# Miniprotein binders against p40896, part 8

Target 1, 331 residues: p40896
Amino acid sequence: MLMPKSVALLRIRYTLEAALARGFTTVRDCGGAEGFLKAEIRQGSLNGPRLITCGHAISQTGGHGDLRSGALPASAFDSCSCHFGQVGVVADGVPECYKAAREEFRRGADFIKIMGGGGVASPTDKISNKQFCDDEIKALVDVANSYHTYVTAHAYTAEAIQNCIKLGVKGIEHGNLLDERTAELMAELGCYLTPTLVTYKVMGSDQFSAFLGPENSRKNTEVLYKGIDAMKIAQKKKVKICFGSDLLGPLYGYQTQEFRIRGKVQTTQEILLSATVTPAEMNGLGDKLGQIKPGFIADLLMMKSNPLDDITILDEPESNILFVMKEGRIY

## First folded at step 21 (miniprotein)

Design BB1
Fold by OpenDDE base, fold request of step 25:
Structure BB1 (fold): chain B 331 residues (1-331), chain A 108 residues (1-108)
Amino acid sequence: as target 1 above (331 residues)
Amino acid sequence: SKWLDGIIGDVMVYVELPEPTTDLEEIKEKLRKLAEELAKKLKEKGLEAKEVAVVVIEDGRIKIVGSVTLEKPTNDAEEIYKEAKELLEKLYDGRPVKYIFVAVSDLE
């Protein structure tokens, strides 16, 4: 959703504070959050989780990051810097991919996000589409490597996932249609999977189903049911799994429901690791975050009950969290 | 130790010091009060501590993490304090202390 920056900042403040209050001391944004937010949080102008950002997700024309309807001409664009909330930028060909990735890093990105396959919420692509040519993905990976960081890709299908990870992509967002062979390859290459099951559950609900048009609703239903199976396969093959939600706009309040959904597939310990140790490792912070050890950053939840007894208490933070500590400060 | 792996205790208490301190006697005094609070909570819940852990924080970093298994389960404040104190004395490196956490578990 595009809106004036002035309005967006007010909403961002609320969203960040709410995420922190729900117990998230670090959040990775995979499209839309600008790099300046990190500085504002560090300076105390904003209260919120530590942010790891990619800026805009990089997409091909007609890809998952291109939200233009097929009826709009090529000249139709809304790239005005006065707006906030744009998730993606379009880059076609190696030179444009170089430029797009470098621009995100210039603006303070910690990593690169690409649209490596079709999506649910985009109007003109199919889930089955492989997005970007090999040379384009390689170009994006090469730029990220020059900054000593990683590329993660939005990808649902086995084909799209394999295409990305064979070219050096280190993360897969969603992965709902992965198969056993793909999961094995991910484990072998040390790739990270970030499932986002709650977004599909919420968008498929009666309350929020209107957020999606008929075609997107169909796609959402498809990936929702496959997502649980993908998680089981990934766990079986010992893929490194991170915690994710991928909720948009008014749906942010449902972030903690991912704990409940994952409880059907993962043990409590596996879920907690996916929300602490594993994502810290993915982001090069494994020696600083995700554990209660000497020398680590003091990010702690003080809770009324033990989440090891029942993981669902993390889905009720208002009643179960006494306070959140981030970097030794209680909020 | 399950504590070193980040496993949360059954009962935990904490104190925030107004100012960071390097005074070991002050830290011990705070620890005694925390032990008393823990003992009270244990009794209220009908629990006995089998393990005691201490976590110390100052400048946004975890400084001290340690635990000790008790010889006998207890809900006595003095026994909890004794074990926590000994652990603190062993692990304390003289850096300023801002937060003290004490946790106990009824599981070995």
Scores: ipSAE 0.263, ipTM 0.705, lowest interface PAE 1.2, mean pLDDT 87
Fold by ESMFold2, look of step 21:
Structure BB1 (fold): chain B 331 residues (1-331), chain A 108 residues (1-108)
Amino acid sequence: as target 1 above (331 residues)
Amino acid sequence: SKWLDGIIGDVMVYVELPEPTTDLEEIKEKLRKLAEELAKKLKEKGLEAKEVAVVVIEDGRIKIVGSVTLEKPTNDAEEIYKEAKELLEKLYDGRPVKYIFVAVSDLE
């Protein structure tokens, strides 16, 4: 048991250091990162990005995060991956939802993550199963509101998204199958969308194509392009869009490829804002992070060339980042 | 602090056991079959891997057993099995296992 913990810590250290070296000075983790990591990074005993954490994702019995009563952390950096089982805490009914959310806040969570819909059950016209009842979602939102923070939800389909945001959920992770009506509602309610398209690009690569087979590979490509179209719709309807990836542990190095994918639908300015200003605002840090202004925290990248001229240099950080500054310190 | 972290590889295979087991020889036999399946997948793609990992699920909880970086890439079933078996023999903590995963990464 001591050996597995030491191996796990070495992997977390490597992953955190690599993410910081790629220019990510703050990362929001949607499941698996424990609150002690925030303290270790703040104290400097562990190099890495500033962490904004939810602790464990909360799911219902039989949901995608249901591993009985215990939760296992997914990769500390990106626990929203659709490529492997999700890690979560099980809560059924309003009292259990209250307790689960309060427990995560007791353990240092900054926000609540829920499973608002299943995995991609169908990219076609079919309605996927909802995971929580309305009273359960409202309970989770009520707890988050009492802590002056928010709930974000894993959801792909228009129906799942609308159900969550009408009940007060502020963030949607993935959202590949949203439609124009859903985007209008998200914009009206001030909700945030965090697309994570790189996972489908990685699944469509040569190394994963045999895993899927020819039929599934074409379906995966269709889901990727539906997600790209969803971003176009969201951008057109002025939904607040954040930058994110849905990659587990060793695959986290592919996270910068999201910049290239976004280049198909967003301007370079929109992409940069989605990775800086918008997520800072979502997390209540818009007066301290996300911009280069007097009085803001000194998180800076020094680049060989201007990403406004070519966003793809952010997908080549080893070649293009001269240094990373976090809180005034160069790493 | 306590917690378990997982490693997911670029290619992964797994098996669900009918009942949880602590029988190391049964687990090793399953690892051999998984290594054979994994090697076949790598060879069909013309790929080799430089990292091998073993992960288990016990009592509803995912647990990483360990991982190793190889001196050179491989797609040979016996080499993958040897590395996975060694990880199991040295790092498995003896708790009952319901699912066994073998994963590889760092593909070339």
Scores: ipSAE 0.000, ipTM 0.132, lowest interface PAE 18.2, mean pLDDT 74
Fold by ESMFold2, fold request of step 25:
Structure BB1 (fold): chain B 331 residues (1-331), chain A 108 residues (1-108)
Amino acid sequence: as target 1 above (331 residues)
Amino acid sequence: SKWLDGIIGDVMVYVELPEPTTDLEEIKEKLRKLAEELAKKLKEKGLEAKEVAVVVIEDGRIKIVGSVTLEKPTNDAEEIYKEAKELLEKLYDGRPVKYIFVAVSDLE
């Protein structure tokens, strides 16, 4: 269902303030964040993380990736929480792709988000269908390059990932079905992977499993473990991994559980780098964010104990964060 | 070494100055009080430290980060202050200071 904009704005303010309080001093939004929010945070009239935004996700007409809704699907494979509400635009053909990407940059986007492929979780036999043609993806990449930034793509399967990165896409969101050969190619091309495993864990919880039904609950568990396996493959092949949660609306409170899930696969050092250095590098901010060095922006967390000793303290921010500093101001 | 620059200290104390200052003697006075507070925390926990670090922040930016490894562990306020002061004297560039952090690590 749709809600009045005034109610949506109040919920967005709460969400942003809560994310900052949980220790996220910078957040990259892959669809739906309006440019005015970035300005309000920068001016100090709204408390929240620094925002890196894409505006609208860009997709072609139709297909299996056009399942955007305000509700979670029965299957976990063909919908993710980043498809909340009216978050995308349609572009078919090279000229429309040029225009769509340029429009997002005109509106203040920092990068371009596209729907680069479908998933494999659905019983539907259309998992091999290509969403954009090669010339369309190249057009979107060319525009992003002209703005000195990047394209990131929603993609689950090895085939979709390879198609995107060979055409110059720099980032892959989700990537649950990544294989070793694709991971090798991602590493060779310097691409970034942002897994978002907490979404599947939340959907399998007692509160949410009823929405899936028995078969879909089993498939959701499979998607989670395939995503864990994909992250193991990516780590082994030295793919640059960023931290992400892909949670929507009231579910943002679960975002810190991603730290705990990653603790089963990555070392504490790898997890901390994925949430600091690596995403700062991806977004051209590696010389001013993500480290405690002279000249860097004072975005700091003061913790009760060292997360290198126990990463799970980051999943308990209310108990373990003594303060959050952003740009030298304590919140 | 690159990722180690993202985490400083296992026990730390800090102070926010009411106004930014360039007065080195005022800064040293604050360091002494921070070292005393830090030593008390170490003694209450029954710990000693082999690393001392100083961080200084002003104008939304990190201005100074430095650390030193000691020959032997300590929880003595004067020893911690001495090391923090030497780090500050080596690294201070005359710019204003708003926040001062003193941290210790490598605990026993």
Scores: ipSAE 0.556, ipTM 0.824, lowest interface PAE 1.3, mean pLDDT 80
Fold by OpenDDE base, fold request of step 25:
Structure BB1 (fold): chain B 331 residues (1-331), chain A 108 residues (1-108)
Amino acid sequence: as target 1 above (331 residues)
Amino acid sequence: SKWLDGIIGDVMVYVELPEPTTDLEEIKEKLRKLAEELAKKLKEKGLEAKEVAVVVIEDGRIKIVGSVTLEKPTNDAEEIYKEAKELLEKLYDGRPVKYIFVAVSDLE
């Protein structure tokens, strides 16, 4: 997971260029991307989508952001800045949560990401775990509010989701195990859901089944078949939905398959809205990004055919995109 | 407009100007050429335009967006140009232009 910074940067360059080529002119990173990348993209040192970043995802000890095996000592947690690819930091208690969130903002974060529940790709937690105490989540939310931005949480279960959003969390990543009541509450509170269906599909496939260990594979299976149902429920209850993929390492190239998967549940209009207007609004950019209007940033896709006729063409960008324009520049 | 927010056109053409220009006559000439190209594409696809839209971009920003529903469906270059030109003349504010996009829709 952690690698020399030089190697990581080379991979990031490729990943960013590839994402842009696939038609993503803006990408939100929910863990790992440092703020300096935004400056490099803005000044042209890197070609890629505009980045919205949280820095490190903030997790409790033994939470989804703590990838240490149970056999490792506490001192084994490496937060060294000489390595690239660390997704999360550990913070326990209100003071540490304050410090962790403030540090991410100091380093240029646009929002805060927290691990509000257990995950699939973590060795020492259960999907059913509710992570952080209420005061810790509130502390993180309070800091984000002081910077006039939001907290989003990794959460699968209805319990974890409700716990987060009742404490002021404005985004939920994944949400695969939400129920109707949870979706109603999300809609009521104006919370944003970002499903990431493709990651489970790809990781559970025969081609990449070895990517996860046995326990993580089991967890993946638990949420894979629930994600579509969660999407249906969320859509039914009029939850604000954003586009997401959450792919790791060699899986980045499959990000557009999310369009195909969502096509089974959402209309093309709903999907496109989730990839343009809604995420722009979530990130305070609704007045200048995500629409073709005077004064807006000129981010455009020129395509061979109309995605309104078939959303799956967005899963084949190499064949269907003529060019990508970002800020008036064609790439 | 029949188009969604952020999504426009069933058939789209564009031109990049070598240098940003404020010369309306130059812009109109480019628009004429785009209309001709668009008409050709429509004919090739067996389509007729029912709506015309114009988007103008300069310095990374969208400057002009407008659309008009046509009185009659058409694949004629001159008719498309006329409608696009009228939109441009109505909406253009004299700022430099770098890109011109013209889109049409066959949606009723």
Scores: ipSAE 0.358, ipTM 0.746, lowest interface PAE 1.1, mean pLDDT 88

Design BB1
Fold by OpenDDE base, fold request of step 25:
Structure BB1 (fold): chain B 331 residues (1-331), chain A 108 residues (1-108)
Amino acid sequence: as target 1 above (331 residues)
Amino acid sequence: SKWLDGIIGDVMVYVELPEPTTDLEEIKEKLRKLAEELAKKLKEKGLEAKEVAVVVIEDGRIKIVGSVTLEKPTNDAEEIYKEAKELLEKLYDGRPVKYIFVAVSDLE
């Protein structure tokens, strides 16, 4: 359901403030966050994490970014400027891909997000779908390269992942169905994997059983239990791993639960690296963000206890964080 | 070292200066107070510091990060201060200071 822009903005404010309060000093948005939010955060009119944004996720017609019901006509694009709506935009063919990527950069994107495979929440695709043709992905990658940045792709299957990364995609979101060969290739190419285990856990819970329709629930179940295995494989093959959550709407409050879930498959050190050093490197900030070193940005959490002893402390920020420092300011 | 990889100390204290300062004597005074607080916390926990770290922040950036291994484990404020002071004097570059963090570890 498309929400009025006014209401959406209020919720965005809350979401960003809450994320900062949970200890996230930098957040990468992989679809939906507009460039103006970054300006508002920088100038202090909005309190939130430093944002790294892609604008809209770029998808093919009927892809994961196309949330239109199959019953709607092709012309049914909600062009209403009064509604805050879609995570994605649709682009078919090389010229449209060029335009879509360039438009996101014009609007202040730091990178490009594409839908390289089917998803859980989209009604008209299958998880097994490989999305975009090779020339379309290449077009998107070429544009991103011209801006000296990267493309990341939503992709679950080994096929979709391999297809993307062979064409120059540098990030994979989710990757729940990757295999050992795919992980090896990712490691070889220096690709970044961003697992988002918590979203599947939460959406699959009894509490949110009505959040997804029957078909989406089925798809969610398909990837839920595979994500842990994918993490193990990726870790084994030394894939660069970033922290992610990919929680939608009211589920965003569970953001820190990713720490708890990852504790089942990663060491505390690996998890912390995935939430600091590795994503900083991915985004060209490795020399100034994510570590406590001279010259680095002063992003700090003062905590009551040591998360190295128990990673679940980071899943209870309200009880364990004394304060959050972002860029030398305590919030 | 854990001091450089995003997490520092087993016991930590800090102070925010009202205004950024380049006055080394003021900084040292604050450092002394931090050492006293730290020593108190150590004693309360039944711990002794084996390593002392100092982090200094100003203008949104980390200015100083350094640590020193103590010759002997201690929970004495003067000993902690001495080591922290020497470390600060060695590393301080004359730039303004807004925050001072002192952390200790009981790990070798």
Scores: ipSAE 0.408, ipTM 0.769, lowest interface PAE 1.0, mean pLDDT 89
Fold by ESMFold2, fold request of step 25:
Structure BB1 (fold): chain B 331 residues (1-331), chain A 108 residues (1-108)
Amino acid sequence: as target 1 above (331 residues)
Amino acid sequence: SKWLDGIIGDVMVYVELPEPTTDLEEIKEKLRKLAEELAKKLKEKGLEAKEVAVVVIEDGRIKIVGSVTLEKPTNDAEEIYKEAKELLEKLYDGRPVKYIFVAVSDLE
């Protein structure tokens, strides 16, 4: 099932160029993007967004990111990019966690991604979603702290989220089953939430819902609804929210639909901040990116009309973006 | 917040230079053409503006050269150019410029 290297590189090149053309001048990858891609973009050999990378997502044996021997239909429902290709590594026990995290930093990672919970088994199943022991999570956090950066975790349930952030995890990916108590704790600890609702919308569309079957289609819809409700809770409790999509391969083009979904819950200003200021701050770039200020890097979109008046124009980039500027160059 | 409001203006034009320049006279020539384009757009919309701003891109970074609030609204190209030129002459820091933006706001 190996793909020729030349074909794989062509697909990666197209995906990165297309993401830049859709207005994403910086992308944080939570699994699969290697440091050599970041270097090629910096050197100008490859056109694409600025990349902030974790290398491989770190998982326990049999955990969510353990891609050895599993059923693809169930994993497709979770929409996490760390499930395809060599996007994950397995570490069990404190010494292996130290080594795995250090290896990712050696390979050029900017942060550590862990699988802090399993996939959604049901909307109400909190216990089945915790992964790693406390000492393992603490070890991963200790390594990230020694590199002056952070750990972010895949987690759906309130219990998994609470366990991670109490041990020093800074970010939570997905978080569809977040409750009010957990959101209060996230806000108190200054943690970041990155919802990724577009994948559930795409999988529930007429084009894809037939592949799920009736029961899985109903579950997919429930996960989307719960995720929308979780975003409302996070907004109410003043959790720092970042923009994310977690789409794979050919589906990456649907990433801008996340703007439209968030328009049902957030103001246009809140959505724009979540895609600009907040993620720049999370990644230590708040004095260089995410705002139009003197001395900031010239990452700019020129739009046909004002997204503050209608956020959905960002979901129609072909029609509404006049140019994309990254580091002062129009692409 | 005045930076975001003042630069994301109601009407804006720009030019990309073929090569980065520190030649103030070349930049002024481009400002004149941009002012003419702005004035045309304002007249087509039946509007006048009380604020003029100049922004450039230097070494991949945003530089807000400055802005000025006029005593009376205008849609006259020469008045817009005069204000943009004065901002440039007083506040340009001498770094190579690749893009020049002129924006107007506070429309009537």
Scores: ipSAE 0.076, ipTM 0.592, lowest interface PAE 7.1, mean pLDDT 79

